# VH-VL binders against o81304, part 37

Target 1, 187 residues: o81304
Amino acid sequence: CSIFANPAQRAKRKLLELISEEDRGLRTQKDPKKRDEIVNAIESMTVIGRSSITTDDSLSATWRLLWTTEKEQLFIIEKAGLFGTTAGDVLQVIDVNKRILNNVITFPPDGVFFVRSDIDIASPQRVNFRFNSAVLRGKNWELPLPPFGKGWFENVYMDGEIRVAKDIRGDYLIVDRAPYNWTESFV
Key: E = the ipSAE of ESMFold2; O = the ipSAE of OpenDDE; V2 = 0.75 times the mean of E and O plus 0.25 times the DockQ between their complexes.

## First folded at step 23 (VH-VL; framework fv_zilovertamab)

Design D4 (at its last look DockQ between E and O 0.07; V2 from the best seeds 0.00; counts 0 for: pae O 10.6 > 2, placed apart)
Fold by OpenDDE, look of step 23:
Structure D4 (fold): chain C 187 residues (1-187), chain A 122 residues (1-122), chain B 107 residues (1-107)
Amino acid sequence: as target 1 above (187 residues)
Amino acid sequence: QVQLQESGPGLVKPSQTLSLTCTVSGYTFDDHYIHWVRQAPGQGLEWMGYINPSGGYTNYNQKFKDRLTISKDTSKNQVVLTMTNMDPVDTATYYCARDSGDYLFYYGMDVWGHGTLVTVSS
Amino acid sequence: DIVMTQTPLSLPVTPGEPASISCRASQSVDDWLAWYQQKPGQAPRLLIYDASNRATGIPPRFSGSGYGTDFTLTINNIESEDAAYYFCQQYNNWPYTFGEGTKVEIK
């Protein structure tokens, strides 16, 4: 029996409770205190997951955004209404074997913005990525966009349900395994 | 070679604001957290706060939270510490230090500046 | 805040002999503990991280041990160049906190 089993469960429970009503991070943008509490909980999870491998095949999944501090994603989610739409699930689709990472923002029922990336496993917990292309797609139209940039994120905790990550910019990401698999569809 | 260097005034009057700059070189500036640590003469080390790689997030020791601001100028590879209402008790050598980890936790501070002495006196 | 208590605060050592410095945390910090060496007029230098891992370039005569609340820095075969202050630091909880420092002097 691992002496860390109970602490891990407690920490995870606390984290999920803290983020449960924060609307994927929108609310915490205006609540620094709550943000700090969540960050502290994430740090606890980081400690717990320190020696774990979080870049193996178990990383391959459709991950759904639960909470983040990443401003670009939050901006898109918040301002979607200005464009006559609403943001649905925000996803990160990873295939370790194919070395692919897709960041996806859905706009139900027909809209989607996704960014294609290549990834490289840099360490037991770090993933390097490079953006390759981006597409904004509607029901009957598609607009390719030229993405730019590269970076890395580190999965500081991951289990069968959730993944907690920190990125090169110091932002935090909490995701769960989505109940469905997202795949790029072509018109 | 990775280098950090603190710069700023060596003398500050009471109630004035201290501004220190940490200039970073020898690695990708946006990869590491930068900490500020001070040491009063003949005393131990005191952690003040940090700034994340992008400069968009800071964490302060509550002792300094109301007086301390840390900012980052990526274009200059600089981190700036600003502390208001200086008092003689704030006399110390101030260090900026790089977090050895790529993230803010757990490998210590592996690269330090030489430190800059700041004396608060009338 | 987590209080880090070092003992002793002063440690005279004969060259060739070992030196041991203790650091006690007021609560568990797991192995999130670092040791630093600071020579007069210099910035601290990282010696040990995660309680027992030597930082890059640190001689094998330096070693760290411990977990939870009790930690030890051991310097085997003390050399004259090892005269310095030594600090422990926890990074398990905010704010980071340091021990008082131990002055190692060469007899």
Scores: ipSAE 0.005, ipTM 0.571, lowest interface PAE 10.6, mean pLDDT 89
Fold by ESMFold2, look of step 23:
Structure D4 (fold): chain C 187 residues (1-187), chain A 122 residues (1-122), chain B 107 residues (1-107)
Amino acid sequence: as target 1 above (187 residues)
Amino acid sequence: QVQLQESGPGLVKPSQTLSLTCTVSGYTFDDHYIHWVRQAPGQGLEWMGYINPSGGYTNYNQKFKDRLTISKDTSKNQVVLTMTNMDPVDTATYYCARDSGDYLFYYGMDVWGHGTLVTVSS
Amino acid sequence: DIVMTQTPLSLPVTPGEPASISCRASQSVDDWLAWYQQKPGQAPRLLIYDASNRATGIPPRFSGSGYGTDFTLTINNIESEDAAYYFCQQYNNWPYTFGEGTKVEIK
């Protein structure tokens, strides 16, 4: 390894190390000092990513949650055991050309909750979205749910491995590219 | 019935620290962000910042730099605004307001407190 | 910061007639815009969100329109209870910012 590694790569490594033991953000909720450290590291990534285009075709991927501050997602992850299951991968599935976003929470082996959204690219780093529908699905059943609402997020940093975003609510999201593509069908 | 009530001192001396409390009732405390907005006498509204009570995450208007802190006490259903180094230009009515937002959504501030006038003078 | 400019600042109106208030943003805010009403001695009240959606309990005589930088609040069939200050607010970017307000006076 090089002691003179690229400053951008050092900042990225620091961020990933800071979030690695935070249980996707559950531990961070109870630790303001750790949250401040992570937010400072995110601001460093924001500076590195400034003026880059983070909404081109490379945004199209299955993105897997590494860390977030978003309360509803963390609640579902934390409380999955109360529903007789365990939360698996949490995903954002984006296709820029089709203008879609699916937010997905998996409950292995067969359960899934997902929300379909339309998206618009609003700027080089901003994506607007509007929810279309939501589905809760189990082994042999599914239940459509009514959608409501819209928002935006900005990808303040993106590379071939990770994406760092900040949304209209001031919540943060850090994701990596999953080694698979999620679809609505079960595997 | 959803209610927000501001409380705190009506008079603060220059350079002192202001502490205002917003007490919420009629809904689950963690379900909604709480904003602070102020209004100088005879003037418009100024957004100061908000807190997500569920996660404790805050976002501030950078105009207030390092002197503004918004915090919570979940056991009392309270949000606290703390602002250091008060100046006469900070004289205003301070409101707390609930936004109607949820997952990634903002639909305006749907419930406001009645406001509390804070005067900063010697 | 995104500056929100309201016109007019004062608007005398006659009951039963329509009135319009304009709000202009210094840069595009798409439709991330809300309108509030504030009566003397009272807290603001949400009227419109996302530029054109009425909040719960708001009578149909209030409507909003616009996209980008130019927005309008329209009050049809003005009633005496509509005398108040009216503010727009953008939430496209932080800090959230308000217009300076328009005082609507019934005569």
Scores: ipSAE 0.007, ipTM 0.621, lowest interface PAE 9.1, mean pLDDT 86
ESMFold2 (binder alone), look of step 23: mean pLDDT 91; pTM 0.936

Design D5 (at its last look DockQ between E and O 0.70; V2 from the best seeds 0.00; counts 0 for: pae E 2.9 > 2)
Fold by OpenDDE, look of step 23:
Structure D5 (fold): chain C 187 residues (1-187), chain A 122 residues (1-122), chain B 107 residues (1-107)
Amino acid sequence: as target 1 above (187 residues)
Amino acid sequence: QVQLQESGPGLVKPSQTLSLTCTVSGYTFDDHYIHWVRQAPGQGLEWMGIINPSGGYTNYNQKFKDRLTISKDTSKNQVVLTMTNMDPVDTATYYCARDSSDYLFYYGMDVWGHGTLVTVSS
Amino acid sequence: DIVMTQTPLSLPVTPGEPASISCRASQSVDDYLAWYQQKPGQAPRLLIYDASNRATGIPPRFSGSGYGTDFTLTINNIESEDAAYYFCQQYNNWPYTFGEGTKVEIK
């Protein structure tokens, strides 16, 4: 018996519809009403997924950003043009067994910014992370950056297609499973 | 110098709406999350809610969720707290505080306003 | 909600002696624990974050320890200026919650 019954599918469909035209969250920053609708839909998903395990091996994947309220990611996406580039996919690459998480912002065709993290599975839905390094890479050049801090997020819903997460500051992240596997050597 | 300053009415009647403003200076306004925390006289601290740097997202203590709204006006470097249906039990010093964190992590509230006393009385 | 319990609530200390304040969480908060100092008529000041890291400008005599549910703030060689209320705060779960506060008094 799956906890992802018909109501779950309906709620998921509604959420995906709401975020489909929000440009990964850029438009939502200027639309409080739409934000509230999306948050309500996320909360519905949270209730649906409250008894599920979202930190097992199925969490290991390349996750692609669909929508977020995280300021730093949205800023980079929005302002990439100022630097003569454009943001491509924004990714979270997680390997539960290796206890690693990489946050990635791609700048096609050759640019990438990624932050390496160690993770700890704190509960059936909680992931603690610590940043340990960062790299900005372009064509034929690389700039290493020092490590930052730590935090946590909770995967409040996850299935074979998407993951919904809440972080330590209350921001939301909605991602889907990317159609490819990202690695540090892959842009 | 980084500074936060609360402003608003010191006296509110029961059932009325409280509006407080947090004016920030000394740093990039859209760089940090902002918290609201209150403290009843002689009591401890109570976390009320948080707003993200862009102002596009908030999170509230469930105790206040139905009454509390936090918003941001970037053009004025201000965060606004609105709380409806005030009651004498809501009498407290209200603080806005800056989240010291960058990106996805939290390091505590490193800069506080001086606080503003709000008394709810007939 | 996670309940943070501080002990003692009142702590008289002789200058030069150490002071220790305990904070217990009703459930594990890992190291997502902060300590604040609040003097009369003033706003709280961040002392410690992540259980054991001193905030910027905080003297070395302040230290934090602990993980999970039990935490301790230690003030070595207490000074008269350290008379204040001290609060612990967890940020492992929403809503963030504070301890009751401990009043440190100088004898």
Scores: ipSAE 0.307, ipTM 0.789, lowest interface PAE 2.0, mean pLDDT 91
Fold by ESMFold2, look of step 23:
Structure D5 (fold): chain C 187 residues (1-187), chain A 122 residues (1-122), chain B 107 residues (1-107)
Amino acid sequence: as target 1 above (187 residues)
Amino acid sequence: QVQLQESGPGLVKPSQTLSLTCTVSGYTFDDHYIHWVRQAPGQGLEWMGIINPSGGYTNYNQKFKDRLTISKDTSKNQVVLTMTNMDPVDTATYYCARDSSDYLFYYGMDVWGHGTLVTVSS
Amino acid sequence: DIVMTQTPLSLPVTPGEPASISCRASQSVDDYLAWYQQKPGQAPRLLIYDASNRATGIPPRFSGSGYGTDFTLTINNIESEDAAYYFCQQYNNWPYTFGEGTKVEIK
C-alpha cells in the first residue's frame, strides 16, 4: 500500500524522533527511561536490517553523528567549552574502495581532531578498523598524536539516509549522510 | 591505586534475587566499562555482561537475558549486578572487571576484583 | 556462541623448559583473542590481548600467536610461579566466551 507508511518507515521515524533532542546523546546519559526507549527502537531497526548487506559501496560517505552512547566522543563534545570552543559536526568518513575510515570532531572556526584508520570488510555487516594516526589541529598549528588500536563495528541497519551501528563494546552509533564531503587539508 | 571490590551476600536461597555490588576506586568511574564474569567451582569462566558507566548502557550474555540486570550508581562509584530466580547451578564466584578502555578500544579486562562466592542452597 | 576448545586440559611442566597451550575457536575470531592466567585463590590476570600483544607488566617469557581459529600461548623458560590455570577468551562475537582452561603444574 503506497498510501500507508510501512512498518520499517514507522520504526525509522520513531527512532529519529526519539533521538532528535538528545544533544547527540549527552541528554540521554542522564535519562534512563529515554535510554530504554531509544535502545528498544534500535532493536526494532536491527530486526528490520537483519541479513542485509551494509558493507557495500553505499557505505562510502561522510557520515554525520546524530546520536551515540560512546563515552569518549560524548566527553569531548561536552568538554569543548572548557577549551573555549564548541564541538561542531562529528563525522565518520568512510571509503570502502580505498579501505579508509576517518573519525572527525570539528571545533569551529579552525579546529579539528581526526583519527586516520584502515578498514577491512569482515562480513556483510561487520567492519574491522585499525587506527593509524591522530591529529589535533588548530588555526596555525598541528599536533600529531600516537596511534590508538583496533576494533570492529556492525552496521545493524543502513538505508539511503541513516546508518545504525553497534561496536565491540556494545556502544551504538546513529549517523546520517552529510550534505558535504569532508577531506583533510594540510596547511 | 586502582581497585575493584565485590560485595554482597555469600548465601542465597533458590528463587531469591541476588544483588552484588562492585565498588571501584583509584580512577574516575566514568573512564572504564565494567564487566561481570562468574566462575563455577568446576573452573569455567563465564562472561555475563558489560555496562557503559557514562550512560548505563548494557550488553548481556543471552543466557541470562530474562533475569540479569546490570546497573550503576555513579554517586557511590558502584556497579550493581541483579539476578532473579537464583538456582543452585548459579553457585559461583562472581567477579567484576574493568576493561582497558583508556585507548578508546577493547584490550581485555585489565583489572579484576577479588571475587565473591555466592552459594545458592536451602 | 563461539566455543573455545583448549588443549591440553592438564599440562605438567619442568622449570626452565618451554610449554605451549592451544586454543581453537569454533569459527574465526580473527585476532580478537586474549589469554588470562589464574592462580589458586586469585582473580584472573590478563597476559595477552589481540592474540599476540603482551599486557602491561607481563614478562617476555609469555608470548601469543595465531589468527582465525587456532591460537597458541607459549611460556618460555617455565618458572615455578607459572603454575596456574590459563584461559583463552574471544571477543569477536557476543557473548564473549572463554576456553575450558589448562592447568599448568610443576612436575
Scores: ipSAE 0.513, ipTM 0.825, lowest interface PAE 2.9, mean pLDDT 88
ESMFold2 (binder alone), look of step 23: mean pLDDT 91; pTM 0.935

Design D6 (at its last look DockQ between E and O 0.03; V2 from the best seeds 0.00; counts 0 for: placed apart)
Fold by ESMFold2, look of step 23:
Structure D6 (fold): chain C 187 residues (1-187), chain A 122 residues (1-122), chain B 107 residues (1-107)
Amino acid sequence: as target 1 above (187 residues)
Amino acid sequence: QVQLQESGPGLVKPSQTLSLTCTVSGYTFTDHYIHWVRQAPGQGLEWMGLINPSGGYTNYNQKFKDRLTISKDTSKNQVVLTMTNMDPVDTATYYCARDSGDYLFYYGMDVWGHGTLVTVSS
Amino acid sequence: DIVMTQTPLSLPVTPGEPASISCRASQSVDDWLAWYQQKPGQAPRLLIYDASNRATGIPPRFSGSGYGTDFTLTINNIESEDAAYYFCQQYNNWPYTFGEGTKVEIK
């Protein structure tokens, strides 16, 4: 194939290639060389995305996890098999106009854990959030959980395909747009 | 009982490399991020950087980026601060501090070590 | 970097009276702000996070307020043990930054 790409597209392809076999970040935790390569690639995306508007209506989507450094999320993904299930898609569902965000971990065929949040657009790249409630749901049961806290994330890069964010703890999140829309009424 | 304890040399010469160790006990080492903060004599606090002990990810104050490394040894429950090209202006008490946060949250640094004074002289 | 400016730098206080310490940020930090107490020869202690929430074990006489650029730590019914340095810290932007400190002294 004959490929012509601008520097931004090359940086994006390099990042996506680096994370593609990292099991959403589980493998990276044990590989310092890969860690350094991915972090450097994220810095390149940060430079490209500097001063862009990332909090308009195009932020509204079902975002699907490709890679993260966040230890609590990675723990849940890693240990799902210990509890007799597997972690499916991990999602961040955002609606800017309604000011809502749901963090979702799916456990096929019927399980889901999700957290409801309110959001506030703080700047062209900054989203503040506050967790309201959480739900763990199985086939014929549901357990409400009361989450507590608030935080922020900053979209350091976003385009029509992917989003790269850095949060209040310094953790990174890389997501793409899912080909479906998730709602809490249907799993 | 949660405890953090800094250890290392009290005196280094200009241009040498400082290495400080933060030893953690009383909780699971990988549950909390660790920050390094320093305080020059008679002055305020300065945030240097942090490490996520799950995977060794760091975030540095850009002031120190070229000469600061924060690393970990999970088997010893230790975080190590390494800073090259020390200068007399780096004379300070160095603290390690536990991040109080959880998934996506930061609530300040809730547990601090006792600090270790490092003098850069002569 | 966000600069945090504290006023006053020195604050003499009388036990039983209230005291207030001001912290001003060079740009908005919303309520992403913490307060610490540091007694002579000791490590800092977290007092307040998110501008107004008391940390675990902190007595009710400590309270925080503010949003945006202007923040206040209030100590009601000053006790002799409250003599210390007090620092604000913002966590709206990397790097995290601290105020210069306010020395609270009994008298």
Scores: ipSAE 0.640, ipTM 0.849, lowest interface PAE 2.0, mean pLDDT 89
Fold by OpenDDE, look of step 23:
Structure D6 (fold): chain C 187 residues (1-187), chain A 122 residues (1-122), chain B 107 residues (1-107)
Amino acid sequence: as target 1 above (187 residues)
Amino acid sequence: QVQLQESGPGLVKPSQTLSLTCTVSGYTFTDHYIHWVRQAPGQGLEWMGLINPSGGYTNYNQKFKDRLTISKDTSKNQVVLTMTNMDPVDTATYYCARDSGDYLFYYGMDVWGHGTLVTVSS
Amino acid sequence: DIVMTQTPLSLPVTPGEPASISCRASQSVDDWLAWYQQKPGQAPRLLIYDASNRATGIPPRFSGSGYGTDFTLTINNIESEDAAYYFCQQYNNWPYTFGEGTKVEIK
């Protein structure tokens, strides 16, 4: 008998196992078969979480990227060498009450790219967002960038540990709760 | 047995503030969302808002957003509804109802209070 | 807001016959749809959740179907005790919204 009697726990375990060696999605870009397996696992999670509220205060957290198909993030991670380092944690910082969302890519020790957004809770699972500004920051310099769009994502599954999301572009995001809280002055 | 019970004044004057209390029993109070729903005499149901299990999150129908506050007192197993500037149009039976969900699942409002009639009149 | 439209608003039914109530959403609510029964002087009772799942303790004669915008509540072999108002409710979008209600009367 399996120790994982709960379907949700089994599905989550499978998902986490599948993504554990995929380097946040970089490796999956070159492995369509693996991608399909992961997507299927995500769809299973979607079914499990189909009738859940994933946009309440429990969404407020510093979320850390585990796996994604989002090309822009993956590109930045892959090209981190251009900054003389490797990409650190990729984060999504959400505050539901303040209606803010910050997307963050760290470049240790001193580099960070973050995008500020406003959010609107559209439904029990959907979050609408609008980019307000972006900043690329080094140790002793900062480059502000203009806003560049809006969209939405749906949290199709969320618990005390992870969140699985689908966005307007059909990309997938799997994050866990980071062991720390990121702030704009974190770096 | 899971039970919800609304309590408060049955009569409120126009422009006054309504305060209703939902007392819950028969389950772990912090496990479920609580909704408020009202029903005018002879009319349908109207969703007013909800509060999450922890009490740290509320969501209101925009129709009531400026007048409505929902809070939770965990120590008393109570959810409180406060609505300001009451009008005769707000005359209704007010229900608190338990959400079947606990963050992960929502299967509708599975347990309702008996409702309390609130009449707004001079 | 999502508007939920029920038809018919009044439904006379002979005991033993089936009754069907339609609920149409102004936009897709996927399967985030519930049905409630309300008898006179009582609070609503959950019948169906997620469009087709019976709540605990609900008799098998009650069934729900549909997805997206069109939903149906079916009461097979209707009984005298089934005389009540029936409401659909979507919980796909804020704010949650209910149908107008259908009065089922026993002939």
Scores: ipSAE 0.377, ipTM 0.790, lowest interface PAE 1.5, mean pLDDT 92
ESMFold2 (binder alone), look of step 23: mean pLDDT 92; pTM 0.944

## First folded at step 24 (VH-VL; framework fv_zilovertamab)

Design G1 (at its last look DockQ between E and O 0.51; V2 from the best seeds 0.00; counts 0 for: pae E 6.0 > 2)
Fold by ESMFold2, look of step 24:
Structure G1 (fold): chain C 187 residues (1-187), chain A 122 residues (1-122), chain B 107 residues (1-107)
Amino acid sequence: as target 1 above (187 residues)
Amino acid sequence: QVQLQESGPGLVKPSQTLSLTCTVSGYTFDDHYIHWVRQAPGQGLEWMGMINPSSGYTNYNQKFKDRLTISKDTSKNQVVLTMTNMDPVDTATYYCARDSGDYLFYYGMDVWGHGTLVTVSS
Amino acid sequence: DIVMTQTPLSLPVTPGEPASISCRASQSVDDWLAWYQQKPGQAPRLLIYDASNRATGIPPRFSGSGYGTDFTLTINNIESEDAAYYFCQQYNNWPYTFGEGTKVEIK
């Protein structure tokens, strides 16, 4: 009986190594060769994750950004110096039973930008969402912002540690499970 | 100010490969996605596929899955449609179109090229 | 594929009167629905997105409504320049699909 590394674990290691020095995607934005390498690795994960159910209760978590191609999120991270800090953890907080998703960008020690959304499970891999509201919060102030969109994403791979998704705009997201649980009252 | 312009051959022979170029100007190339839509003479519109220039992600109408490629050249602000094995039924005006919107949503195709007629005939 | 069915296919109109075009989807597209205008020899022009939102520069006489499977484009106070083909388009899921079109003609 031979024991070899699981093909999924090999593909996962390669993907995580490729993104490890990319500053959540900021470096990748200016390096098309590296981006194409990462996207090819994501497509390998898509093949491995095909037919998995990724929208059950295990999707409920605080997910922490490892890498993305989404330009507006990366712009906010890059320009965090406007708040006198750097961007902290960037989160996607999902609760399937409550039908909610919060997209969160933290700006330690006291800042947060978060977007509240409703979600609906459209298929075993697809989640539809609609933004309800957004909030920019500092130490002694809070600025509510109007809703600004809707869309969907598909989880092309998910396990106990990471999730890989693509969305309606053709952008990619790689996240891991944070070692904590974020709530609005947490910050 | 924002402009899309299709260019390529107006006539191809059956079984040849079509290559059309969409050249964009007036905005940052990676900021918007590009779609290809065709319209046979006297007919309606048919979505062919799209490319996200930033990620390189493409999605194709399954009708064309084995003969359609959409690619990009960022240095030239160009998206290229390549379609193999052309047939007279592929005679149409081919449009490139930019979609509107940015973060995780789609506001429709807000800017279109003028279109280029491609006739497939021997 | 999601089939989009437009009615009527031809709509003669008189300037100053209202007109309505119906678009029905073979399955729900929520409000991921756009309307386009196309004049002869021209590219389509975006009128309405998300079922009811006017695109930039579109006159207020154009309005859209609907959710799910049934959608309506309404043109109030028809002007002669409104003679064109009108297409609905869903973007709920790939492939994106268009209706057959409605030809609006000035009587």
Scores: ipSAE 0.146, ipTM 0.685, lowest interface PAE 6.0, mean pLDDT 86
Fold by OpenDDE, look of step 24:
Structure G1 (fold): chain C 187 residues (1-187), chain A 122 residues (1-122), chain B 107 residues (1-107)
Amino acid sequence: as target 1 above (187 residues)
Amino acid sequence: QVQLQESGPGLVKPSQTLSLTCTVSGYTFDDHYIHWVRQAPGQGLEWMGMINPSSGYTNYNQKFKDRLTISKDTSKNQVVLTMTNMDPVDTATYYCARDSGDYLFYYGMDVWGHGTLVTVSS
Amino acid sequence: DIVMTQTPLSLPVTPGEPASISCRASQSVDDWLAWYQQKPGQAPRLLIYDASNRATGIPPRFSGSGYGTDFTLTINNIESEDAAYYFCQQYNNWPYTFGEGTKVEIK
């Protein structure tokens, strides 16, 4: 009598339930048991998406962070208060055709940190990226930062709603399609 | 000065459990992932796994997945390796190493402990 | 797993001469490749990352090249202190894997 007759939908639902109260991964940092449960759920999704293409045009979107183990993003989210601000949405904006990826951390109402990247589609599930530039902006100020680094991630599952990715360091990223399109703006 | 130091028993009997500790100093504990790598006598290097000290998230070599656990103690700036059912073939120098990477990239293992020899023998 | 094959396994070199070590991957690792130096009784030391970038503090006589499956570590003007084992390592795929190591000996 389950409304989720499809195994993929059941697995997805379970994953979303597990991460729903984890504050994008902040709470999971202090809860190894919950982390393990989430990882197991992610592995199930990985199996489900094993033969799927997750780097086609459907990858192009504004993706919003739901949960991650990536320490730098979590640090920024957690410590934003030290700088008199609060982290809003954390986004990954991808355009496959233009071969660009922007990582964005918003600090409502006026603050934003974003990193511009070039991307290469390395396989049906893998994206390589290279950072080109970064900018930190406030209401009436802008601080450009030097380019740094490169990496890759694999989208192990993706549908019309969410994307699950593993990166070069072994961290996980779970995102959904944001209800809006983020575009770079200038002060 | 950035330092990593492995500690634990130098001798383990077959079927027993190995526990090694990596103590880090000279930087903020949560800033870098920690890897475990071992080297059998006269042999090459073998990657075992890694941990994110901030989140506690781990990634294991499948070869060791059923026997290996990596954990962290933030209060002591320590990462702990636990491996069950030790065998003479597991005799090796065990290293912990710091991931040099920042954000979403990896630049290699830039700081290593001195390593600790673990001999598995009856 | 990606297999990393180094050649040669032993390399005797005269001081002042160059040394070249090859590392071949069983499949493409793009430029996700590092080189390490390990002296007797010591832990490995990072030399090169991303195939061609020298790590902090590494002398200019060390250089790396290659992309895909074939990589080379070159040591120009070999010094006595360069006697060591050298390892390549890929981080394109899990698990990360190392080459067998090359023993560089000073004649």
Scores: ipSAE 0.334, ipTM 0.800, lowest interface PAE 2.3, mean pLDDT 91
ESMFold2 (binder alone), look of step 24: mean pLDDT 91; pTM 0.939

